# Designs tried in a protein design chat: VH-VL binders against q9h9l3. Part 164

Target 1, 176 residues: q9h9l3
Amino acid sequence: PRKMVAIDCEMVGTGPKGHVSSLARCSIVNYNGDVLYDEYILPPCHIVDYRTRWSGIRKQHMVNATPFKIARGQILKILTGKIVVGHAIHNDFKALQYFHPKSLTRDTSHIPPLNRKADCPENATMSLKHLTKKLLNRDIQVGKSGHSSVEDAQATMELYKLVEVEWEEHLARNPP
Short names: E, the ipSAE of ESMFold2; O, the ipSAE of OpenDDE; V2, 0.75 times the mean of E and O plus 0.25 times the DockQ between their complexes.

## First folded at step 8 (VH-VL)

Design Y12 (framework fv_amlenetug; at its last look DockQ between E and O 0.06; V2 from the best seeds 0.00; counts 0 for: pae O 13.1 > 2, placed apart)
Fold by ESMFold2, look of step 8:
Structure Y12 (fold): chain C 176 residues (1-176), chain A 119 residues (1-119), chain B 108 residues (1-108)
Amino acid sequence: as target 1 above (176 residues)
Amino acid sequence: EVQLLESGGGLVQTGGSLRLSCAASGFTFSNYAMTWVRQAPGKGLEWVSAISYSGDYTDYADSVKGRFTISRDNSQNTLYLQMNSLRAEDTAVYYCAKPRYSSSYFDYWGQGTLVTVSS
Amino acid sequence: EIVLTQSPGTLSLSPGERATLSCRASQSVSDRYLAWYQQKPGQAPRLLIYGASTRATGIPDRFSGSGSGTDFTLTISRLEPEDFAVYYCQQYYSSPYTFGQGTKVEIK
């Protein structure tokens, strides 16, 4: 079987009025939840809005942040050839300026069996926090300091494991 | 292999100045932030200063702010610490430290250079 | 500034015993920006653990870290003679990136 990783990213605002989302942190965990990558990332453009309430990113994090080009190379090396699990993962790939094969992509925000297990509408997108509370009986994103991408990536992997057998079989019968 | 070699330590009187150097090899120096950490004889570790990969961002402990200046020369793979207005409490072994990635924990340390400030 | 308080100051144990070292932060260290170092006499510190619980490259699995928020623990599951040293915790959440005062592990 093909190796599987989970990814979560945090973004800051760049560009005019801070409206562009630029990568400022990325965490990747393996199937067992071990951290393979966790770095703060310096966007190539000036940061206009740290979005700290949600991102957890502050100016102090930028002192030692990895430049985007270098970080992207490190991250893509880890992702290549693997099944990549995320929550609303299109946003993470957009921030990485990267396309991952759809056949190797798993998005916990769009898995009907997962919503069904949470007693949620199968067509609705549910937050990672909500699904984690309902299905894992665990609180994440606790506090007022912003999200942890390590915690979020670990939760995302655990959620996928709940439906992995069913969903992998579904995808095998219904290739994207 | 990564190597960090500090130099420039020695005896100096209170109010004096020294410049420490750290020669780096075995990695792409310009891709990493760098840090100075010191340890007074028989005491614990104290974070002193850090500088970003390009040198555009610097940070200092309050105990040295305004007296010490961190800098780097990426063409020579060298980190510097200019120490001015030295005081007895600055007596320490000064370590050059490299993070594993860009985070502020340190995977590689030099052997240190002793600075002794006499009153 | 975040103050790290380590306990005990000195831990005297025999080889083969389990050592438990504590590090308490004066305020929350979000996202486990905590590292542990070992320092032997006359040597530079050696990174053991980062991210509160992740072992650095080449560190034996007898070293483990745990904790979050303000309370962190380094555990050495079975002391070896080479584990005699001073151990420091460090937070790297906010500047200044402070260290604890150290715990000396003496192998009796």
Scores: ipSAE 0.041, ipTM 0.640, lowest interface PAE 7.3, mean pLDDT 89
Fold by OpenDDE, look of step 8:
Structure Y12 (fold): chain C 176 residues (1-176), chain A 119 residues (1-119), chain B 108 residues (1-108)
Amino acid sequence: as target 1 above (176 residues)
Amino acid sequence: EVQLLESGGGLVQTGGSLRLSCAASGFTFSNYAMTWVRQAPGKGLEWVSAISYSGDYTDYADSVKGRFTISRDNSQNTLYLQMNSLRAEDTAVYYCAKPRYSSSYFDYWGQGTLVTVSS
Amino acid sequence: EIVLTQSPGTLSLSPGERATLSCRASQSVSDRYLAWYQQKPGQAPRLLIYGASTRATGIPDRFSGSGSGTDFTLTISRLEPEDFAVYYCQQYYSSPYTFGQGTKVEIK
């Protein structure tokens, strides 16, 4: 079986009025929740909005942040050949300017059996926070300090594991 | 191999204070919320307190709220429990427990440290 | 808080016999939020079952968990000498994450 990792990224605002989402932190965990990667990342452009309330990113985190190009290389090396699990993962890949093969991607925001288990409409897009509370009875993204990408990545992995067997069988029968 | 080593237990008078430590190894300590569970002599298990992986969230049983403080130093892979205003009913073996993944059941426990509160 | 009541308090059996331990919750608990532990004298608890029915790594097949709602059961199909211990159920549905008072399985 292929190795599986979960990813979660935090973004800051760059460009005009901070409307461009730029990668500022990336966390990757393995199947057991062990951290494989967790780095602050320096965008190539000036940060206009740290979006701290959501991202948890502050100016001091950028002091020793890894330049984007270097970080991207490190991250891609980890992801290559693996099944990558994430929540609304298209945002993470967009920020990374990288697209993982669809056949090796698992997005917990678009897994009907997961929503069913959480007593949510199967075709609805539910938040990671909501699913985590419903299915794992854990509170994530609490407080005013912003998101914790490691915590979010771990939660994402645990959610996927709840439906892994069923979903993998489904995908095997219905390859993307 | 996962190891949890509690220390700091001992004899203390009612109203006194004590600080427990739990040294963790064999896993990425900073990735896991940690928990203290205690067991009075000849009695069952009681959940005491928990702290999130980053330390930014803490929770306490009503029996210890306002008296105990849980904390952690991820750089030292150490969990702490500051116990103030100790009571006789706080007498117990105190275990530090590691949760499995991101859940709240525990796959690893320390051997515990005994706290005895006397009048 | 959710109160877990285990029964019986003590279960006296012989090696080779079947042991059935009960854990009743004061309110409904999802089956994915119940665990069982084994504790021997002078030792820390050991995880046996989580999610009401899933055996932890390294746990023998003779141990099984079942139940839903308010009633949960731990079964030891054939007692081995090393199985005589105290067993605790625990809910992690809501804080505080309470334990049952325990069932002692002793040799007859």
Scores: ipSAE 0.000, ipTM 0.540, lowest interface PAE 13.1, mean pLDDT 92
ESMFold2 (binder alone), look of step 8: mean pLDDT 92; pTM 0.936

Design Y13 (framework fv_amlenetug; at its last look DockQ between E and O 0.08; V2 from the best seeds 0.00; counts 0 for: pae O 9.5 > 2, placed apart)
Fold by ESMFold2, look of step 8:
Parts: sequence; C-alpha cells; structure tokens
Structure Y13 (fold): chain C 176 residues (1-176), chain A 119 residues (1-119), chain B 108 residues (1-108)
Amino acid sequence: as target 1 above (176 residues)
Amino acid sequence: EVQLLESGGGLVQTGGSLRLSCAASGFTFSNYAMTWVRQAPGKGLEWVSAISYSGDYTDYADSVKGRFTISRDNSQNTLYLQMNSLRAEDTAVYYCAKPRYSSSYFDYWGQGTLVTVSS
Amino acid sequence: EIVLTQSPGTLSLSPGERATLSCRASQSVSDNYLAWYQQKPGQAPRLLIYGASTRATGIPDRFSGSGSGTDFTLTISRLEPEDFAVYYCQQYYSSPQTFGQGTKVEIK
C-alpha cells in the first residue's frame, strides 16, 4: 500500500522584530514512529528570535544546520508520493515553501472523527497537546526548554491511526 | 569518493602557532558544516571546533577558545584551524570530520595530522 | 556539558562471543542524538551507528545500537577477529559535542 509519514516543524523568527516564521527544524517519522528525518535547518534570512521556549532552537544548533534549500530538497524527496500527516500542516508546508497534493494530506487539527473521539466540537481546531492528552493519555511539549518535533510528529501519527480506517474510507468516497 | 586530507602538523614549541589545513574532495564542500576533532596520544576523542557551511557561525571547545580560530575557503574546498598560544596539552592527532547531512555525527574523517607541542 | 561514561573500560572476549558496550550520559540525550564509532590502531574513527540505533551504510548487521535518554548500548552479536578495536560513543544533542572515553574490545 501507499506509504504514510508524519511531519512536524519548529520555527524561528526572522524579518523585522522576528515576526516572520522560518523553518529551523524538521522531523519526519514513518507509520511505526521510526525517525526517517530529523535535522536542524538554517533559514535563508538572519535569525532575529530563536523562540527557544517553544522551538527548542538555540544558536549552537545553527553551526551544523542544513541550509534551507538543501534541507527542503531532502524533505521533499521523502514526502513525494506519500500520504503526509501533520497537525495544522499548512504551517509546515508554508515554512517549506511547498504544496503537497490535498488528496495525500492529512491534518489532525481538522479531522471531525478525531475531534468527536476527544469530545470536542467536530469543526473546532484543537491543539496537538490537547488531543494527545485526551486520546493517548500522554503529556507532550512539557517544560520550558521547547518542543520536540520528533515527539510531536510521533504523537501526530498515533492520533491519525485512531481514525485512519474511518477517515480513509471517507476520503475515498469524498475526494478532495 | 569523499576524501579529507589534513596537513600542517608538526613539532612546535609551547606558545607557538600552527595552521592546519584540510583539503576536501568528492562532495560539495560549501553545502556542509565542518568539524575539527583531536585525539591526544593514547587518549580518547575531543571535539575542538565547528564551522557552518558559509563560515558565518563558529563554535569552540572551552579548552581552545581565544587561542584557536576555525575558518574555511569554499572556493578552495579547504578547512583551516589556526592554533595560537599552543600548550603541551594541545599535543594530539587532529582530524577533519564531515557530517553525513548537517547533523553533527561524522560519516567521513581524514587520517589526521599530528601536532606535537614541546615545552 | 554532557559527560558520556563508557563501560567497561576493556572487554576481553573470544571470536564468536557477544559483546555488549555501555554508554551513559550525565544528562538526557533527547531525540537519541547518539552515535557509535569504531577506531583501530593508526586509523581514524569509523561511524557505526547514529540516532542511537541506525546502522551507517555498509555496517554489518552484527552491530546494533539501542537505548534512549541516558542509557545506550552497542551490541556486537558475534565477534569477528576484525572487530578488535576501541569503540566510542558520541552525543550530538548539545554543544559542546562530547565523546565517551572509549571501550577497548580485545581478542582473548
């Protein structure tokens, strides 16, 4: 069958006052949660705000970081032809400057059956942390040293598995 | 075939200077961060310094800060280590190392160049 | 700085035996940013394992890595004569990157 991966990214602030969100880490896991890719990425623009409390990115990570254009090429090779699962995945694709086919994209922030399992409004946008706690009884993004994109990608894949059969059948009947 | 060739090692007196070079071939040098790792005779490995692909970011072990300067010339595919104010404890084989991607584990190493600092 | 402590210091075994090498970190090495290297006399280190458990290209499957957090293990399932060497673990999670002090595997 068609391979499925989950992706999560961490961003830093570039541009005036650090308001632009630029890619600084990307993690990709397979269906079983094994890490396929996990690299720190140097944005093409000067970093103004590392946003370390949320991103986990520090100056030291940039010394060995992959240039954005090279990392993007590596990431896109992994994503091509696969079903890609993410949480609020439009932000990840925006940071990658990339559009994945909608028919191959799964966004756990906007899957009605998943919200229903969590006793949340069907059309509400729920945080990854909230859904993971509710449905997997796990605490992620703990502490103030920043998020782990590996942890977040793994959680995203596990959340999708809870509704995979139902949602894949729905999408087969209702192609995007 | 990826190749890293260090040169510039030798005997030097305490307080002296040496400049090490690492000639790189078989890959696009300017796409990769580069690292110096050293090994004192009969001892383990010690990370010394790293430099980003463009040269804009550098980092150093505390033991060498202020004395060593890492640099690169991407047009010549060459990594450098300027070592000043050398001490006896700087005696080691110095390796040039390349990451597989920009992760900081090293899939290629040079054969090393020996620096001996005599008091 | 994350200190890596390897044990044992020396491991004396015969060909065909299983070797188990330990690497313990003073702080958690998140996301399993840990590598293993083999070094023979007069040679540069050779990458064996990265990401705690992923074999590098061309490394025989008798080498395997495991562990997470602070406790990591390199296993050689059936020791070959060419496996006589010193083995180092390395964390690449935080700066400065650090190596363990090494475990020497010698043929009995």
Scores: ipSAE 0.066, ipTM 0.672, lowest interface PAE 7.1, mean pLDDT 90
Fold by OpenDDE, look of step 8:
Structure Y13 (fold): chain C 176 residues (1-176), chain A 119 residues (1-119), chain B 108 residues (1-108)
Amino acid sequence: as target 1 above (176 residues)
Amino acid sequence: EVQLLESGGGLVQTGGSLRLSCAASGFTFSNYAMTWVRQAPGKGLEWVSAISYSGDYTDYADSVKGRFTISRDNSQNTLYLQMNSLRAEDTAVYYCAKPRYSSSYFDYWGQGTLVTVSS
Amino acid sequence: EIVLTQSPGTLSLSPGERATLSCRASQSVSDNYLAWYQQKPGQAPRLLIYGASTRATGIPDRFSGSGSGTDFTLTISRLEPEDFAVYYCQQYYSSPQTFGQGTKVEIK
């Protein structure tokens, strides 16, 4: 079986008016929730908006942040050949300027059995916070410090594990 | 079960060199940024050096920078610490520590290996 | 670097008593990236708490961590004979990672 990892990224705003989402933190955990990667990342462009209330990113985190190009290389080495689990993962891949094979991607925001298990509409897009609370009885993304990408990645992996067998079987029958 | 076994410690004269090893088992060694932490006799814990999972990044405490070199062989599940130009203040038990994730807390520690630097 | 100051230096208590250990950071430790370790003589440190308040696997319920910002606390609700040891806090919020100087919990 292929190795599975979960990823969560935090973005800051760059470009005009800070409308460009740039990678500023990336966390990757393995199947057991062990964090394989957790680094602050320095965008190639000037940060206009740290989006701290959501991202948890502050200016001090960028002082010793890993340059984007370097971090991207490190992250891609981890992801390559693996099944990558994430929540609304297209945003993470966009920020990484990387496209993981669809057949090796699992997006917990688009898994109907997961929503069903949480008593949510199957075709609705539910937040990671909501699913985590409903299915894992755990509160994430609380407080004033912003999101923890490590916690989010771990939660994402745990959520996926709840429906892994069913979903993998589904994908095997219906490859993307 | 996770195991970390340090070796290579001993008595060395000031200015001398010593190479420590840490044999890891029970986990996917190549997935973790390993760390050396030392403890002088009767003192607290001090971070010494860390190396990324792939070995492409290394970091050192200011106290050992330029003198110590951390490395790893993922094929052998072994972490190393080359210590050169040793000083009396380097006397300590050196622990190999496994982080839960990169630059984080340590969920597993070896039993340590004692390095004694004498004049 | 973030300096962690633990207090008291030594805590003398009897089995069954409550132990409260403090760890103060020179600056705010965000995301509660604070861990506690126990170390007995001749042994390596053992992880007790991470994320300021999460108990590590296999750690008894009598151990609990709390706090945020610059002030953190390790509490042992009822000391057992095996709990007499040195305890260290560690921040892993910023590089370099740093440890407190330790608090020794000894038998009164």
Scores: ipSAE 0.006, ipTM 0.569, lowest interface PAE 9.5, mean pLDDT 92
ESMFold2 (binder alone), look of step 8: mean pLDDT 93; pTM 0.948

Design Z43 (framework fv_amlenetug; at its last look DockQ between E and O 0.04; V2 from the best seeds 0.00; counts 0 for: pae O 14.8 > 2, placed apart)
Fold by ESMFold2, look of step 8:
Structure Z43 (fold): chain C 176 residues (1-176), chain A 118 residues (1-118), chain B 108 residues (1-108)
Amino acid sequence: as target 1 above (176 residues)
Amino acid sequence: EVQLLESGGGLVQTGGSLRLSCAASGFTFRNYAMTWVRQAPGKGLEWVSAISYKGDYTDYADSVKGRFTISRDNSQNTLYLQMNSLRAEDTAVYYCAKEGRYYSFDYWGQGTLVTVSS
Amino acid sequence: EIVLTQSPGTLSLSPGERATLSCRASQSVSDNYLAWYQQKPGQAPRLLIYGASTRATGIPDRFSGSGSGTDFTLTISRLEPEDFAVYYCQQYYSSPYTFGQGTKVEIK
C-alpha cells in the first residue's frame, strides 16, 4: 500500500513584531515511528522571537541549522507521493511553503472518531498533548524547554493508527 | 573531494593576537555551518566556536567568548578565527570542521598549531 | 552544560577482539545528536557514527553505535590493527557542544 509518514514542525517568530511563523525544526517519522528526518532549520530572515517555551528553539540551535531552501528540498522529497499525517498540519505546510494533496493529508486535530475515542466532543479541536495523554497514556511536551518535534511526530502517528481503518474508509466514501 | 586546510598558526606571546584561516573546497561552502575545535597537547577535543552558513549567527565556548571572533567569506570559501588576548591555555592544535548530517562534523582539516608562550 | 563521561578510560585488547565503549550523558540527549569520532596519533578526528547509530560514509560495518537518552555505546565487533586509536563521543544537542574525555583503545 501507499507509504505513510508523520510530520511535525517547530516555528519561530520572524517579521514585524515576530508575528510571521518561520520553520526552525522539522521531524518526519515513518509508520513504525522510525525517524526519517530531523533537522534544525535556519529561516532566511532574522529571528525576532524564538518562542522557546513552545518551540524549544534557542539561538544555539540556529548556528549549525540547515538553510531553509536546502531543508525544504529534502523534506519535500520525503513527502511527495505519501500520505502525510500531522496535528494542525496546515501550519506545518504553511511554514514549508508547500501544498500537499488533501486526499493524501491526515490531520489528527480534525478527526471526529479520534475525539470519540478520547471521550471528547467530536467537533472540538483537541491538543496533541491532551489526545496523547488520554489515548496513549503518555506525557509529551513536558517542562519549560518546549516541544520535541520528533516526540510529537511519533505521537501523531500512533494516534492516527488508532483510527486508521475507520478514517481511511470514511475518506474513501467522502473524498476531500 | 572535500578538503579543509587550516593555516595561520604559530608561536605568539601571552596577550597577543593571531588569525587562523581555513580554506575549503570540494563542497558548496556557503550552504554549511562551520566549526572550530581545538585540542591541547595530550588532551581531548574541545569545541571552540561555530558559525551559520551565512555568518549571521555565531556561538562560542565560554572559555573564548569575548576574545575570539569566528567569521567567514563565502565568496572565497574561507573560514576565519580571530584570536585576541591569547593565554597559555589557548595552546592547541586548531581544527576546522564542516557540518554534516544531524549536526555531526563529517570532515575535518589536519589542524594548525597555536603555541602561546608566557 | 551536558557532560559526557566515557568509560573505560583505556581499553587494552588484542586484534580480533570485540571492543565496547560507553558514553554517559549528564542529561538526556536526543540520539539524533550523538556522534562518535576516531582519532589516531598525529591525525585529525574522523566521524564514525552520527545519530547514535548511523555509520558515516566509508565506515566499515564492524563499527556500530547504540543507545538513547543518557547511555550510548560504540561497539567494534572485531578489532583490526588500524582500529587502535582514541574514541570520542560528542553531543550536538545543546551548546556548548561537548565531547567526552575519550577512550583509548590500545594493543595488549
Scores: ipSAE 0.007, ipTM 0.600, lowest interface PAE 9.4, mean pLDDT 88
Fold by OpenDDE, look of step 8:
Structure Z43 (fold): chain C 176 residues (1-176), chain A 118 residues (1-118), chain B 108 residues (1-108)
Amino acid sequence: as target 1 above (176 residues)
Amino acid sequence: EVQLLESGGGLVQTGGSLRLSCAASGFTFRNYAMTWVRQAPGKGLEWVSAISYKGDYTDYADSVKGRFTISRDNSQNTLYLQMNSLRAEDTAVYYCAKEGRYYSFDYWGQGTLVTVSS
Amino acid sequence: EIVLTQSPGTLSLSPGERATLSCRASQSVSDNYLAWYQQKPGQAPRLLIYGASTRATGIPDRFSGSGSGTDFTLTISRLEPEDFAVYYCQQYYSSPYTFGQGTKVEIK
């Protein structure tokens, strides 16, 4: 088994006017796409905006949600020592209030070879949905029920696998 | 060493069914997409079907859509191709192939012959 | 579908000569999704080149791939006796993932 996982988080709005992004769901999959973690998470502050259209989070999901401080501990335990793959992963880490080592982080939104493969500008920030469709010929984030963090994490891992060899070689020559 | 061993080929009548298997070894099977490619006698290669590493995504050539079903058992390191409503034009050597970099096929089995007769 | 047309259909050469095989796509194909295969009689295909220009593991240096867009080329710098075979290009850019019709490299 590879020491690599992919993560995707869903956030809700807390604080004044709901502008603070708080973790409400986290999904982690292994290299094979098997789910290692998938939990609804209860923010420490009152939820003002569930952002359901995008997050898929509803009020009923918070009834038995794992408190943030507990969930964070569980998640960090999984991530520690792993290569962590994500899309725009800085948002996930921010919501987790956690900083993973840069040398062990892979952000599929900032991998020029992926964009090249998708016939996109190398330095552009492309959506996970677009890359997944273009490179994997798969539709994700379909419907009005919001995102599936498990599906997104799996897609992210699949995308990374396309460029894993050349990107790891690049990183070896150019350490962050 | 990577090995792919096809089986299940044989003679079948038009309209009949056949199930092909591909036993994989020498690599982590569950980490790779797999494909079936066929070759009619004396002809070129034709892509038939593909399946993602987890099995949640499948694709088919138009010539076999609705008749063929690709599947896999990752616990058994085995790829399958269920072929129904077989036609004479389905006569071919069927290869299973492993996903390589950039969706290339870096390893192939030796193939199994399917002959569909009237 | 993307149609790949290979040329020539047959290439007759002697050992030691340079072989140039062409593969033309009916529409633009990303370089990363163009591959070349070698097939000898009675054998399964073998991957030679992927990503249009990257040699697969164990492939001799005499094999090279080039091209972009709609025009791709496989070059064998100096033919060895074991290189006489049929060569196929293939795209995995869009479904269906088509092959060229093949080029036969035969001994003159």
Scores: ipSAE 0.000, ipTM 0.543, lowest interface PAE 14.8, mean pLDDT 92
ESMFold2 (binder alone), look of step 8: mean pLDDT 92; pTM 0.939

Design Z44 (framework fv_amlenetug; at its last look DockQ between E and O 0.04; V2 from the best seeds 0.00; counts 0 for: pae O 13.2 > 2, placed apart)
Fold by ESMFold2, look of step 8:
Structure Z44 (fold): chain C 176 residues (1-176), chain A 118 residues (1-118), chain B 108 residues (1-108)
Amino acid sequence: as target 1 above (176 residues)
Amino acid sequence: EVQLLESGGGLVQTGGSLRLSCAASGFTFSNYAMTWVRQAPGKGLEWVSAISYKGDYTDYADSVKGRFTISRDNSQNTLYLQMNSLRAEDTAVYYCAKEGRYYSFDYWGQGTLVTVSS
Amino acid sequence: EIVLTQSPGTLSLSPGERATLSCRASQSVSDNYLAWYQQKPGQAPRLLIYGASTRATGIPDRFSGSGSGTDFTLTISRLEPEDFAVYYCQQYYSSPYTFGQGTKVEIK
């Protein structure tokens, strides 16, 4: 079968008033949840807002961070040709300045069978934390230090596995 | 082939100053964070300081904070460590190291010995 | 500060034997940010393992790493004469980026 990976990114604020989201960490896991990639990434622009509550990114993380262009090249090499699973994954691709083929993209925030399994409206956008607690009986993003992109990518893969057979068959019959 | 060459070590008195240099070649220096690590005679490794690829972020071990300054000159492919107010406990071999994957140190220089005498 | 404590301090073994080196962190470290180094007398350290379990380029497959959280292990499946050295674990999860005190693997 075609190889599948899950991705999660953390962003910091750049640009005027810190409102532009720039990539500052990216984690990629394989189907079994093993880490294939996990780097702190230094944006080319000045960081205005670390957004630490959500991103978990602090100034110390940027000291040894990989430059964006290098990190992007490494990440895209891993993603090419694979089914890529994420949660609200459009934001991750935007931060990477990249568009993955829709036919190879799986967004756990917008999979009707997954929402149905969680007793949520099929068109609702549910948080990763909520879905993970409801469907996997696990707490993620615990504490006040921000998210872990490794933890989040692993949770995203586990969630997709719950509906993988049904959703892959649906997409085969209904190509995007 | 990646090479890192430290220089500037030697004998120095307590309270004195010394500047270490690390000449880099075999990779695009300006794309990588750099680190100083030291090893006192007969002792283990101690992280000293790190600097981001552009030089805009630095970090220091508590034992050297306020006394040591890391810097880089990307046009000369050179990493520096300015050491002030030297103490006997700063006596060590000082290594420069290149950051690799997951912030490991994938390439190291040969080290330069700094001896602080009273 | 995350303190890394290695055990044992010294392993006395013969060539061909299996070596198991432990590294314990004072608080949880993501396995992505744990590395192992080898150092021989008069030489700079050499990276063996990064990301807790990934061998660096050119490292023989007799070296393996494992563990997560606070407990990490370096295993040398069959010691060769060149493997008698000091081994350090290192974390880059939280500043200051610390090393363990080392485990010396020596010939018995």
Scores: ipSAE 0.007, ipTM 0.600, lowest interface PAE 9.0, mean pLDDT 89
Fold by OpenDDE, look of step 8:
Parts: C-alpha cells; sequence; structure tokens
Structure Z44 (fold): chain C 176 residues (1-176), chain A 118 residues (1-118), chain B 108 residues (1-108)
C-alpha cells in the first residue's frame, strides 16, 4: 500500500467583507480513491460569504460542522508522514494553517509532464477541471451546486498517477 | 443507443488520399474524445489517432504522423480522418471508437475497409 | 513506447473451463489505464474491462481483470461457447496508446 493521499478543501469567506478564506470542508482520499476523510468544518469566525456557487457550502452544512481546531487535528493526523497530492495545494495548506514538507508534497498544478500530456504549456497553470477532462475524459465541477471536494481530490490523485513514475524519478534525481 | 458509423473506405492507389468519416449518435458527441483504430487483415489492433473533445488536442501513431489528420465537427457529430500519402501497409479496417472513462474505448463502429494497392 | 506482450498466443480450452490470459507491459502502467477487449471474427472489438479490473456495462461477471504495475490478467471463470474469440489488452497510460498482439481463445 502506498503512503499517498490526495486532498481538496473548500473555503468560505470570513472577516471584513468575506475576504478571508476559511476552511469549510476538507476531503482526503487514498491512492485508490477511497475516502479517508470528508467533513464540513466550522470556521472560528463568523461566515460572511459562503461562496456557494464555487464551494458548494450552504448555511445548513455548518449546523453540525466540526470545529476547525478539531478538524485540523484529525486532518493532520492523516497527512503526517504521507505524500500529499493536491491541485494548487498551497491554498489547502494555507487554509489548514499547516505546512507539509515540500519533499512530500505533489502539486498537480505544477507538474510540467502533466501539462505536456494534456498538450498544454508546461509552465502554465491549468485548472483541475480542464486537466481532468483532457486526461481522464471526465467532467468535474459541473452544475451550479458548487464543487465536490471528494470528486476533486479523486481527480487530482488520478491525474498524478498519469505521471507518477516519471515525476517520482525526476524528484529522486532532483529533490526539492 | 450509442451508434458509430464509419464511411469513406475503399480502394486507393499508393500515394493517394482518402477521407474517412464517422457519424456519431446516441450520446453527447462534444463531451468525449474520439479515436481511430485500425486492423490489417488477419492482424491485431493498432491505435492510429485520437482527438480531444473540443478538437484542440490531437495525437498520432508514429506510423501515420505527418500523413494522417484527425478532426471533428461537433455541430455535425462527425469524426474525420484525412489520410494522405497512403501506403500498402495502411491497408486495414478502420474503426471509429468513443472514449469512455480513462480513455477506454467503450463503443466501436463496425469499421470501414481501406485497401491501398500498388 | 509501452509494449504490451500477451500470453499465451493461443489458448485451447473446452466450454466450462477457466481461462487465464496474461498481459505484460514493458514498463509500469497505472491500473486505471489498462483495458481488455474481445473481438469475434468479422466483428468490431468490444470493451470488457477498463481500469484493469472494472467490468464494462453489460459484461458478465465471469469476466474479471486484475493486476498492477507491469503484469495484468484477464480471467474467464467458466468459458461459454460465445467466449471463444481473440482478446486484446490496451494501455492509455502514455502515447502511443498501444495494444497487445492478442490472445486467441479457441475451442479444444
Amino acid sequence: as target 1 above (176 residues)
Amino acid sequence: EVQLLESGGGLVQTGGSLRLSCAASGFTFSNYAMTWVRQAPGKGLEWVSAISYKGDYTDYADSVKGRFTISRDNSQNTLYLQMNSLRAEDTAVYYCAKEGRYYSFDYWGQGTLVTVSS
Amino acid sequence: EIVLTQSPGTLSLSPGERATLSCRASQSVSDNYLAWYQQKPGQAPRLLIYGASTRATGIPDRFSGSGSGTDFTLTISRLEPEDFAVYYCQQYYSSPYTFGQGTKVEIK
């Protein structure tokens, strides 16, 4: 079994005018796409903007949401010691107020061979939705109900698998 | 019901050109990548070309690169394969195939025969 | 390119018997991008398995796929008369998206 997981988070807006991104949902899947964690999370501050169109988060989801401090502990327990795969993963880590080792981090938004495979410029930042469609022939983030963090995490993991061998070899020769 | 119907096959001389078409129905054509796969008489399957759902990405086997062009018209639900500089070794049944999840070919046409003679 | 080598070339069996077909890749292939197809004489190929182990829609449960890395297997638990055909494995892990040379399952 691989010590690899994929993570995706959804954020809501807190603070003045809702400009602060706060964690409101986190999903973690294993190498096979099995869900290890999927919880709604209650920010420590009042939610000003649910950003529902993108986040899929609604007020009702916060009624029994896991407090941030508790959720963070649960999530970190899962991530610790793992290779963590994500798309633009620095945003997820920021929302978690957590720093995962760079050597154990895989960001699918910054893997040139992945872009190459999708016939995209190697140094361009492509969306998860675009890469998933081109390389997995799958539609994600469809509709007006917002994103599914589970779906996104699964897609991210599968995208990484496309270039895993090549990229891991590259990283072995060129450690970050 | 998903249906793929190839046409345009026939007899052509070496060095000649031929354009194959594949008419698709029974699914949202513009949402799926499409491929051409060929099979020489009595031989195995050979991947020839693929095109993304919007047509902005194409890929080819080395054996046909520079000679064949894959394209699609999503408004007409049609896939095309322009074949130029045809060779005897291009003789085969050409299948149109719909790509499903993970680019597996979940539906195939019945194929159209291309015969290249000297 | 990734070369897929199937074995055996021909498998002679009787109805009711178990068939085991092998597909070996020249390099590691992600499980999600290994598929199996069945082709009968005069017909187009039919998808059996994708993602190495997932049956396509309408495929009987006597067909199963397994394996990872470089070694993959298609198993027919109990051969039916209609199962005698040629079987191909295929990878879409990297271009070109190659097929194996095929295994013919024929009646003994």
Scores: ipSAE 0.000, ipTM 0.552, lowest interface PAE 13.2, mean pLDDT 92
ESMFold2 (binder alone), look of step 8: mean pLDDT 92; pTM 0.940

